# Designs tried in a protein design chat: VH-VL binders against q9h9l3. Part 308

Target 1, 176 residues: q9h9l3
Amino acid sequence: PRKMVAIDCEMVGTGPKGHVSSLARCSIVNYNGDVLYDEYILPPCHIVDYRTRWSGIRKQHMVNATPFKIARGQILKILTGKIVVGHAIHNDFKALQYFHPKSLTRDTSHIPPLNRKADCPENATMSLKHLTKKLLNRDIQVGKSGHSSVEDAQATMELYKLVEVEWEEHLARNPP
Key: E = the ipSAE of ESMFold2; O = the ipSAE of OpenDDE; V2 = 0.75 times the mean of E and O plus 0.25 times the DockQ between their complexes.

## First folded at step 17 (VH-VL)

Design ya146 (framework fv_fezakinumab; at its last look DockQ between E and O 0.80; V2 from the best seeds 0.79)
Fold by ESMFold2, look of step 18:
Structure ya146 (fold): chain C 176 residues (1-176), chain A 123 residues (1-123), chain B 111 residues (1-111)
Amino acid sequence: as target 1 above (176 residues)
Amino acid sequence: QVQLVQSGAEVKKPGASVKVSCKASGYTFTSYYMHWVRQAPGQGLEWVGWINPYTGFEFYAQKFRGRVTMTRDTSISTAYMELSRLRSDDTAVYYCARSGTYYYDSGPRFDPWGRGTLVTVSS
Amino acid sequence: QAVLTQPPSVSGAPGQRVTISCTGSSSDIGLGYDVHWYQQLPGTAPKLLIYENSNRPSGVPDRFSGSKSGTSASLAITGLQAEDEADYYCQSYESSLEGWVFGGGTQLTVL
């Protein structure tokens, strides 16, 4: 059986007007929520907007941050061959400039059984904060100092566990 | 209309270098990856590497590392592949090909392709 | 040499069905990476034929189909036509090389 990990990333604004998202932190946890990776990452291009209120990234974090090329190699080595769980996870893979197999990808923002457990419309896109509060009775992303990618990755794994048996069976019958 | 227009054929001697260009039009150049693929005469396709035109981040197939450099000029929507220390077995048609940056917009498939640039290496 | 193995040639008469196999390993197709197929007509650039195992781009007729199982993929062509005479390449991602790989190519001859 494949091992499972959860990933969450924090992004900064790059490109014109800071509208493009570039990787500045990545956290990976195992099935039990133990941290396998948690690093600040220096984007290869100019940071226009640190987005600190949401990202938690400050200029000081970039001083000793791992260069993107090195961090990407480390992260991909961890992800290869594993089921990777995330929330809106496609944005994390885009920031990593990597295509993980669809059959090994689990996106908690697009799992109909998870939405049903939260009494949400089956095809609605729900925020991680909202789902975590409704289904785990936890408040995440609290305060104004930005999100914690460790906290978010851990919450994402716990959300997936609520539907894991049902959803894995569904995917076995309906390969992506 | 998405299009990739490549530079003209080149003839080079062993030990020289060549720089092939690929001009993109009909889409946002920095929103998609650019790949380079070569095909020796009568042979199959061989992936050389790729560049993210937005960041300039590049990754090369192992056999080309140390000899290939991929760059771009975003002001003219043009990608470049330079191959140095040319050998006769580098004679090939060199294609550029576009791929998406994530599954929900074009994904990792190569579409479209340039028409290719023949590079001939002979003494 | 290609990581993905294809038969070097396949032939069929007009109207027949042919298949082209693409065999990989546990580090590429077998890890779940998708397979894409390209058609290369003589003297032209490759053209996307099938993406993500079984999807057809706009303009590709439904007599072309793809499938994937285990470490292998297959391209099927039904109602074979003379214009189908071309080289066909499969493509996937190879985790051990951290890069894209093509099959060695299959020359389809219409008899």
Scores: ipSAE 0.734, ipTM 0.889, lowest interface PAE 1.4, mean pLDDT 92
Fold by OpenDDE, look of step 18:
Structure ya146 (fold): chain C 176 residues (1-176), chain A 123 residues (1-123), chain B 111 residues (1-111)
Amino acid sequence: as target 1 above (176 residues)
Amino acid sequence: QVQLVQSGAEVKKPGASVKVSCKASGYTFTSYYMHWVRQAPGQGLEWVGWINPYTGFEFYAQKFRGRVTMTRDTSISTAYMELSRLRSDDTAVYYCARSGTYYYDSGPRFDPWGRGTLVTVSS
Amino acid sequence: QAVLTQPPSVSGAPGQRVTISCTGSSSDIGLGYDVHWYQQLPGTAPKLLIYENSNRPSGVPDRFSGSKSGTSASLAITGLQAEDEADYYCQSYESSLEGWVFGGGTQLTVL
């Protein structure tokens, strides 16, 4: 079986009025929650909005940030061949401007058994924070300092573990 | 209807540069990636690179790095591919082609294609 | 030469079934990347024929079908027609190159 990693990215606003979501931090953890990658990333364009209250990104984090193209290469090397777990992971991949195989992607925001376990509608899109609280009895994304991508990636992996067996069996019978 | 209109045929000498344009219409230009693919006479398709018109991010096949530059003008929904230090084996039809930014749209499939721009490099 | 390998040519009589194979390495199709197919009629630009292994865009007849297994993909054409005479290319993603790749192309001749 392929190894699994979980990914979470933080984005800042670039471009006109900061409407472009640019990757500013990426965290990757392994199946056990060990951090494999955690870097601040420098967007190729000027940052207009740090979106700090959500992203946790501040100006000082960009001083020694890894240039986007370099970071992208590093991240892609880690993800290649892996089952990648994330929450609303399409946003992460879009920020990376990267395509990961659908068959190797696990989005915890769209796993009906996970929602069912959390007493939520199976086809609803639930937040990572909500699922984490319901199923892991853990509070994430607390405070005014913004999100921790490491914490979010770890939570995402833990959530997936709860339904891994069932979901993997489902996917095996119903490949995308 | 979605259309990609490319610039006309080019004839260049070795060592020169060529810049091909691709004007998009019928869709939101910045919501899709633009790829460039070339085809030498009687040969197969060769991917050159792609650009994200929204972010300006571009990525080139290793073979073309250092010689190719992809840009875009969002105000006129136009993508550009410039190839420098041309040589005879650069003679080909160059295509622009659209793809999605992720699987929830059109994914990495190329659709549609421009009609192609013939670039001839000869002494 | 091409990362994806296709037979250079295939042929069939009208009404027959033909298949075109597309074989990649374990770093391509074998890693789960989808395969797309394109039809290129003589003197024209390529046209999307099959996407994501087995899906047909609107306007593509159901006599065209695609499949993928292991490190290979296959395009099948049933009820071969004269108008099917064209070049066919498979396409996928090469992770080591961080880019898209095409097969060498297959020329289909209708006898």
Scores: ipSAE 0.837, ipTM 0.925, lowest interface PAE 0.7, mean pLDDT 94
Fold by ESMFold2-Fast, scan of step 17:
Structure ya146 (fold): chain C 176 residues (1-176), chain A 123 residues (1-123), chain B 111 residues (1-111)
Amino acid sequence: as target 1 above (176 residues)
Amino acid sequence: QVQLVQSGAEVKKPGASVKVSCKASGYTFTSYYMHWVRQAPGQGLEWVGWINPYTGFEFYAQKFRGRVTMTRDTSISTAYMELSRLRSDDTAVYYCARSGTYYYDSGPRFDPWGRGTLVTVSS
Amino acid sequence: QAVLTQPPSVSGAPGQRVTISCTGSSSDIGLGYDVHWYQQLPGTAPKLLIYENSNRPSGVPDRFSGSKSGTSASLAITGLQAEDEADYYCQSYESSLEGWVFGGGTQLTVL
């Protein structure tokens, strides 16, 4: 059996008008919610927009942050060979500039049974905050000081555990 | 039409450096990764490395680290591969090839390919 | 030499079927990474023939098909034609190298 981890990344705006999403923090937790990795990451490009309201990233977090190339290597060593759970996880993988195998990827924003349990339309894209409130009766991403990627990764793993048996059986019959 | 146009053949002496260019047209240059692959005469394909034209991030196969540098110029949609300290066994056709940045946008497959640049290293 | 193993050559007569194997390991194909196939006609650059195990780009006839199982992949060519004489390469991603790898190539001869 393969080990499972959950990931959540925070991105800042770089490039023209801050339109490029560049990795600035990554948190990875194991199946039980224990933190395996949590680092601030320095993008190779100049940060134009910290997006602090959502990312929680401020200029002080960039002091002594791990350079992108080094952080990427550390993160990929943790993810390799594992089932990786995330919410809208394609954004995290794009920020990492990494192709994780589709068969080992679980995206809680695209699991119809999870939406069904939350009394939401199966094909709707629901936020992590909404699903966590509906299914776990917990408020995450509280306040205006930005999100905790550790909290988000932990919530994402717990959400996946609610549908794990059903979804793994579905994937065995319908490989991605 | 999506095209990758490479620079012309080069003849170099051992110890020299060579810089091959690959000019992209027909698509948004910064939305795809650019890979470099070589092929020695009568031999198979060997991946050299890749660059993200948007971020400038580059990653090289271990065999070439310390000798290869990949760069790009977004103003002219051109990618470059420079190989230094050339040896006779670096004689090969060097190809550039495009890939997507994630599975939903063409994925990691290489399409299209440039026509190749022959680099001959001989004394 | 090559990380992915292919037979060096395969041959068939016009109209026949051939298959070309591509064998990897638990750190590439066996980890779930997709396999892509390229056709290289003599004196030309490689061209994408099959992507993500079994999909055909526009313009590739359905007599070319791909499959993947466990640590291996296979390219099948039915209804062989003289114009199919070429080198065929499989490709995947090798996690231990954090990079793309190719098979050693298979030369197809149409007798």
Scores: ipSAE 0.800, ipTM 0.910, lowest interface PAE 1.0, mean pLDDT 93
ESMFold2 (binder alone), look of step 18: mean pLDDT 91; pTM 0.934

Design ya147 (framework fv_fezakinumab)
Fold by ESMFold2-Fast, scan of step 17:
Structure ya147 (fold): chain C 176 residues (1-176), chain A 123 residues (1-123), chain B 111 residues (1-111)
Amino acid sequence: as target 1 above (176 residues)
Amino acid sequence: QVQLVQSGAEVKKPGASVKVSCKASGYTFTSYYMHWVRQAPGQGLEWVGWINPYTGFEFYAQKFRGRVTMTRDTSISTAYMELSRLRSDDTAVYYCARSGTYYYDSGPRFDPWGRGTLVTVSS
Amino acid sequence: QAVLTQPPSVSGAPGQRVTISCTGSSSDIGLGYDVHWYQQLPGTAPKLLIYENSNRPSGVPDRFSGSKSGTSASLAITGLQAEDEADYYCQSYDTSLEGWVFGGGTQLTVL
């Protein structure tokens, strides 16, 4: 079987009015939820908006952060050839400036059976926090100090495990 | 009208450097990656590398690392590829080509392409 | 020499069907990366013909179609016309080379 990891990235706002999402932290966990990677990352562009309420990133985290090019190389070595699970994962891949194969990508925000288990409309984009509470009875992203990308990656992997057998069979019959 | 306009043909001696330009118009220059691809006379296409015009992040094919530099000037929507220590086997048409930044936009496909810049390296 | 393997040439008569193969490995097409196809008329820049295995850009006739299976992709041209005479290149991404890769090209001759 091909190995599986889950990823969650924290982004800060760069560019005009802070509208561009730039990578500022990345966490990767294995199938069992063990941390494989967790680093603060220095964007190559000026940070306009730290988005701290959501990202948990503050100016002090940037002082010894890994430069983007170095971090990207480390992250891609971990992701290459693996099934990568994430929530709204296209945002993470865009921030990494990376094209992961669609056939090896699992997005828990776009898995109809997962929404069905949560009693949500199959084609709606539900938040990670909502799905985790509904299906795992666990509160993540609590408080106002920002999210933990480690916690989010772990929750994302556990959510995927709930539909893994069904969804892998679906993808084998209906390749992306 | 999305358009990529490249600089004119160059003739260089072995050991020299060449800098080719690619001026973009008809779209938001910083929203797409810019790639460079070359084609030796009568041969196939060979990818050289790419640059993100917004961030300035560049990445090169292993073969060209240490000899190629990609830059951009966002004020004039122009990308540049500079190749140094030229050899006769660097003789080729050099193309710039645009790609999206992820599958949900234009994806990794190359569209449009510039019309190419012939670089001839001869003694 | 080229990372993706294409036949060097293919030929057909007007109105016929031709198929051009593109064979990769476990580090590119076999890993799940999409295949794109480009048409290059003599003396011109390549033009996008098919993207993400089977999609056509606006302006490309439905006589051109693409498919992908395992480590290989295929470009089919039906109702062959004289103006289809060109070089055709497949393209994907290769993880071991960390970059975009092309097939060696196939020269289509319309007899």
Scores: ipSAE 0.733, ipTM 0.876, lowest interface PAE 1.2, mean pLDDT 92

Design ya148 (framework fv_fezakinumab)
Fold by ESMFold2-Fast, scan of step 17:
Structure ya148 (fold): chain C 176 residues (1-176), chain A 123 residues (1-123), chain B 111 residues (1-111)
Amino acid sequence: as target 1 above (176 residues)
Amino acid sequence: QVQLVQSGAEVKKPGASVKVSCKASGYTFTSYYMHWVRQAPGQGLEWVGWINPYTGFEFYAQKFRGRVTMTRDTSISTAYMELSRLRSDDTAVYYCARSGTYYYDSGPRFDPWGRGTLVTVSS
Amino acid sequence: QAVLTQPPSVSGAPGQRVTISCTGSSSDIGLGYDVHWYQQLPGTAPKLLIYENSNRPSGVPDRFSGSKSGTSASLAITGLQAEDEADYYCQSYDNSLEGWVFGGGTQLTVL
């Protein structure tokens, strides 16, 4: 079977008025939640807005951060050929400028059985924080000093594991 | 109505550079990626690279790295491809083509295409 | 060299059915990337004919259909007409090359 990993990225604001989202941190965990990758990443453009409340990124993290092109290569070597789990994962792939096959992608923000287990409408997009609290009885993204992408990736993998058997069976019958 | 209008034919000598333009209209220029694809006489289609007009991020096929540069000017909704150190085997029609940007899609399609710019490299 | 393999030519009589194959590898079609098909009439730019394996853009007649299985895709054309004479190209994304790849093209001749 194909190996499975979970990813979560943090973005900072670049470009006019900080409206462009640029990759500034990436965390990848394996099926058991062990960290395979966790690095701060230096965007090629000037950072206008660190978005610290959400990203947890500060100027100090950029001093020895891995340049974007190098980090991208490292990350893609880990993701290639694997089932990749994320929450609203299209944002992470956009930040990476990477096209992962839909058949190997699992987005916990778009899995109807997962919402159903959380007593949420099947077609609603629920936050990672809400699903984790409802289904794992765990508080993540606590406080105002930014999110931990490692914590988010680990929570995302655990959420997927709750519906893995059911969802993989569904995908086998209804290929993307 | 979405349109891509390309610059006219070019004749160049080996060693020269050529810069082809592609002017977009009928849609939000920064909401789609722009690709460049070439076709040598009697041959098939060959992908050259792409640019994100919003961010300026560019990515090139390995064969063209070091010789090609893609740029854009958002004020006039125009993308550019410059190819340097031209060889006779660079003679081809060069097309621009639009694609979606949604990374959850399993490889975006190209639609529309410009009508092409013939670049002839001869001594 | 083309990355995806297509037959260089196919032929059929008016009203008949032809199929054009497109064979990839484990890094493109076999990895699950979608296949798109383009029609190129002589002297014109390619035009999107089929996208995401089997979908038709507005204005493409239903006699054109696409399918994908394993490492390969096929374009089927039924009820052949003279105006179908063109070159047909398949396209996918290749993960190892990090780019779009095309088949070598198939010239369709309507006899």
Scores: ipSAE 0.661, ipTM 0.871, lowest interface PAE 1.6, mean pLDDT 91

Design ya149 (framework fv_fezakinumab)
Fold by ESMFold2-Fast, scan of step 17:
Order: C-alpha cells, then structure tokens, then sequence
Structure ya149 (fold): chain C 176 residues (1-176), chain A 123 residues (1-123), chain B 111 residues (1-111)
C-alpha cells in the first residue's frame, strides 16, 4: 500500500510588484495528522510583499528560515513515492517548482464527491475553509494574523478521508 | 510564432568553457521553463538541466552539477548554458527546449526545441 | 546507458503497424510519471509527437498513438508511410535521478 501525506504551503510576494508567489512556509502531515515537516523557508528572491494577512509570514520568520534550495530537497524526499493530498495543490507544486505524478496527487478542491457531501455543485471550486466548516464543523483560518499551514494540512487530510474509499475506487476505474 | 534561436557552432580545447545562448520569441519568456538537452554524434538525448526564467532558479542533472551554469537575461528573452572544464566527451549538439511549469499549462513536455548548437571539443 | 529501454531498431512495410516499447522502472514510469514521445528526422531537432502518455499535439496525425501500463509505455504507428522513417525517443521523469530521462532511441525503417 502506498503511504499518504497532506501538504499546505504559505507563499509571499516576490518579483515585480510582488506578483510572484514564492514559498515561505511548508507543512506536511501524515495520514493521522501528525506533523512530518513544518519549516519557514527563505525565498531566493527579495520579498516585496509578505501577504501577512493570509500567509502569517513576517520578516522575523525569515531570519533563521531554511534556504529554498535546501528546503525543496527536504520536502521532495518526503513527497516522493507517496500519495500527496492538498487543496488547490497545483499552487503548492508550482511554488516548489516540482511535477508530482498526477496518479499520486489528490486535490480536495477538485473532488466532485466531496463537493456533493457539502451540498455544493460538483464542478465548483470551493475554499478549504468552506469545506472544512460544512463537513467537519470546524472553523479554520480564523482572524487577521494569517493562516496556519499545519492546521490547513490537517484539515485537508481529514476532508480527503471522508471520500477516500469512493475516490480511490473511481481513480482505479478512471486512471488520470 | 513561437521560436527558439540558438547561437552558432563552437570549437573548444579540453579544459575550456563554452557558453551557448537560446533567444526566445513569440511567447512570454518568463511563463515557461527552459531546458537544455544534449546529443553526442550518433547517440541519444541526454537532459542537462533547466532554469526558471522568472525567478532565475536553476536545477541540473546530477552528472553536470559543478560544471554547468544556467542563466537568463529577461530584457532580451535569452537563456544561456555555460559548461566548464570541457572534455572530448562533451562534444555534442546542445538543444534548448521549452516546458510548462505545471499540468494546467503546457506541462512537463518539451515543445518547441531550438535547432541545436554543435559544440566540438578537440585538441 | 540510457535510463529508459527502447529497442534500437524497428521496421515495417508501408501501410503496416509498428509498435515501439519504452521500459522504465519503479522510480520513473512505474512511479506514475507521464511518458512523452519525440520524432527526430536526420539532421533536425526532435519534435514533440505524443505527450502525457496518449495525447497528440495539433498537426500530428491520428496514426500515431501512445499508451502506458505499469513500468512501460508504447508508441504505435499505423498505416506506415515512408516519411515516418526517423528516430523515436521516449521521455519521462525519474525521482531517484531527480531529472528528466530519455530512452536510447529507436530507428524506424520503412521497407
């Protein structure tokens, strides 16, 4: 059986006008929600916009942060060969500059049965906050000080577990 | 029309360095990765590495780490591959090739390719 | 030498079908990475023929098709034409090598 992990990343703005999303924190949890990795990450480019209201990243977090190239290597060692669960996970993989196999990727923003359980249109893209409230009766991403990537990764894994059996059967019949 | 135009053939002595250029046009240079692939005469294709033109982040195949450097100049939409401490077995046609950055665009496939730059290393 | 294994040559007569295999391992194709195929005419750069296992770029005839199963992929060419004579390369990504890998290439001869 192939092991499963969930990931959530926080990004800051770099490049012209802060429009580039650069990795600044990554959290990875196992199937049971235990933290396997949680580090602040120093982008190789100058940070123009910390996006603190959403990312929770402040200049103080960058002082002892792991350089991007080193953090990327550590993260990829954890992800390699595993089923990786995330929400809008393509943003996380783009920030990591990494192509994880589609057959081993599970995106909770694109699982029709999950939307159906939440009484949402199957083809709509629902936020992690909305799905977590509807299906787990839990409030995440509360307040103005930024999100917790650990909390988001844990919620994402729990959401996936609600549809795991059904969705894995679907993927076996309809390989990506 | 998307095009990748490479610099002309080079002849180098063992121990020298060579720098090959690849000028992109017809698309947003910073929206795609640029790869370098080589092919020794009569042999197969070998991936050298890639660069993200937007961030400047570069990643190389294990065998070339320490000898290859990839850079870009966004003002002229040009990517560069510099290979140092050349040996006779570095003689090859060096291609640049474009790929997407994730599956919802062009994905990891290489398209288009430059016409190639022949680098000959001989004494 | 090549990471992915292809037969060095294959041949067929006009109008026939040929299949070119591409065999990987548990660290590349077997791990679920997609396979892409390239056609290279003598003296030219490779051209994308098939991407993400079975998709054709605009302009590639439907005579060319791809498939993937387990640790292997296949390129099928039906209705062979003289112009199909070329070298064909498969490509994937290998996690243990942390990079893109190619097959050794297959020379197709149209008899």
Amino acid sequence: as target 1 above (176 residues)
Amino acid sequence: QVQLVQSGAEVKKPGASVKVSCKASGYTFTSYYMHWVRQAPGQGLEWVGWINPYTGFEFYAQKFRGRVTMTRDTSISTAYMELSRLRSDDTAVYYCARSGTYYYDSGPRFDPWGRGTLVTVSS
Amino acid sequence: QAVLTQPPSVSGAPGQRVTISCTGSSSDIGLGYDVHWYQQLPGTAPKLLIYENSNRPSGVPDRFSGSKSGTSASLAITGLQAEDEADYYCQSYDDSLEGWVFGGGTQLTVL
Scores: ipSAE 0.603, ipTM 0.864, lowest interface PAE 2.3, mean pLDDT 91

Design ya15 (framework fv_fezakinumab)
Fold by ESMFold2-Fast, scan of step 17:
Structure ya15 (fold): chain C 176 residues (1-176), chain A 123 residues (1-123), chain B 111 residues (1-111)
Amino acid sequence: as target 1 above (176 residues)
Amino acid sequence: QVQLVQSGAEVKKPGASVKVSCKASGYTFTSYHMHWVRQAPGQGLEWVGWINPYTGFEFYAQKFRGRVTMTRDTSISTAYMELSRLRSDDTAVYYCARSGTYYYDSGPRFDPWGRGTLVTVSS
Amino acid sequence: QAVLTQPPSVSGAPGQRVTISCTGSSSDIGLGYDVHWYQQLPGTAPKLLIYENSNRPSGVPDRFSGSKSGTSASLAITGLQAEDEADYYCQSYDSSLEGWVFGGGTQLTVL
């Protein structure tokens, strides 16, 4: 079968009033949760808002960060041809300015069987934190100093594994 | 009504540069990507590159890297494509075209297209 | 030179059915990227005809349909009319080029 990875990105605010989300960190893990990639990434534009409470990004992380265009190339080489799992993954692909095939994309915020297992409405968009607590009995994104994209990517892969067999069978019968 | 209005035809000498404009109206300029596609006389469509008007991110087909620059001015909802060191085989109609910003599109479609700008490069 | 392969021409009489093929590779259509089709009438800009393999924009007649299988896609035109005479281009995204790619175009002649 085709290899599978999970991704989570952290974004900082750039542009007018810091409203543009620019990639500042990316973590990619394999099927077993081993880290394949984890780098701080320097946006090409001035950082207006580090969004530290959510992103965990501080100006110290930017000192030796990989420039965006170089990081993007490295990340895309890892993602190309693989099944990519993420939570609200559209935001990660948008930050990367990258279009991944729908047939190879798995978004744990839009998998009805996963919500069903968590006793949530099938069509609701549930947070990664909520699903991880309900289904894996694990607390992630704790504290006030920002999220770990490695932790989030690992949790996302584990969540997908709970419904992998059922969902892959569904997709084979109902191609996107 | 959504429209893309391009600048008029240009005639250039080899080695010169040309800058084509594409003014958008009828939608939020920064909510869509802008692409440039060219078509040489009697030939097919060739993708040149794209720009994200919101972020300023630009990406070009390998063939044009080092010669093409894409920019935008959000205050007038206008995108620009500048091609330098022109050669006779750069003679083509240059189109701007809009695309969505969603990963779900698996390679978003182009809609609408501008009417095109003929750039003629001759000695 | 085009990345996706289309026949250079196709012809039919009014009322007939024609199909136009579009062949890619494992890095574009074969990888799961969507196929879009554009109609270009003589002297005009291309117009979106079919998007995401088989969907029609508002205003496109039901006579036009699209399909995708494996590394290839097809555009079918039934009940052919004189005004269908145009060039037709398929388009997808290629992961190895990190960009949009077009077929070489197919000229449809209505006899």
Scores: ipSAE 0.662, ipTM 0.873, lowest interface PAE 1.5, mean pLDDT 92

Design ya150 (framework fv_fezakinumab)
Fold by ESMFold2-Fast, scan of step 17:
Structure ya150 (fold): chain C 176 residues (1-176), chain A 123 residues (1-123), chain B 111 residues (1-111)
Amino acid sequence: as target 1 above (176 residues)
Amino acid sequence: QVQLVQSGAEVKKPGASVKVSCKASGYTFTSYYMHWVRQAPGQGLEWVGWINPYTGFEFYAQKFRGRVTMTRDTSISTAYMELSRLRSDDTAVYYCARSGTYYYDSGPRFDPWGRGTLVTVSS
Amino acid sequence: QAVLTQPPSVSGAPGQRVTISCTGSSSDIGLGYDVHWYQQLPGTAPKLLIYENSNRPSGVPDRFSGSKSGTSASLAITGLQAEDEADYYCQSYDHSLEGWVFGGGTQLTVL
């Protein structure tokens, strides 16, 4: 079988009024939830809004952060050729300025069987926090100090494992 | 509507540098990547690299690293490709072409293309 | 050298069907990256003909179609017309090279 990893990125706001999402942290875990990568990343653009309540990023994290170009190279070496699991993962890939093959991408925000198990409408986009609480009985993204991208990546992998067999069979019959 | 207009033909001597421009109109310049592709006379298409006009982040094909620089000026919606230390085998038509930044926003396909800028390198 | 392999030429008579192949490897088409096709008429810039394996942009006749299987893709042209004489290029993305790659091009001649 092809190796599988889960990714979660934290973004800060850059550009006019901080509306553009720029990569500021990336965490990658393996199938068992072990951390393969977790680094703060320095965006190439001026940070307007740290979005700390959600990102957990503060000015001090940027002091020794890995420059974007270097971090991108490290991250892509890990993702290359692997099935990559994420939640609303297109945001992570866009922040990385990277096109991962659709056939190797698994987005837990768009897996109908997962929503069905959570008693949610199959085509709705449910938050990672909601799915994790409903299906794993675990609270993530608690408090106002920001999210842990490690915690989010681990939860995302565990959610995918609940539907892995069913979904991989579906994708084999219905390639993206 | 959407249009890419490139600068005119250039004739350069070996060892010189050339800077080609590509002016975009009809869309939000900073919402798409700009690529550069070249084509030597009678030969195929060869990807040179791309730039994100919003961030200025640039990435080049291995063959051109150390000799090519891509820049942009957002105030005039113009992208530039500068190739240095020119050799006779750099003689080619250089095209700019637009791509999306992810699959849902026009994806990685190149559309539209500029009409091309012929760069001739000869003594 | 081109990263994707295309036949250098293909020919057909008016009204016939021709197929142009595009062969990649496990690091590009075989990895699941989409294939796009461009038509280049003599003396002009390339024009997007097919995107994401099989989709046609507005204005492209339904005589042009694309498909992808394994490490290869193909462009089919039915009802061949004199105006179809052009060079055709396939394109994909290669993860090992971290960049876009093109086929060597196929010159279509309508006999």
Scores: ipSAE 0.720, ipTM 0.886, lowest interface PAE 1.5, mean pLDDT 92

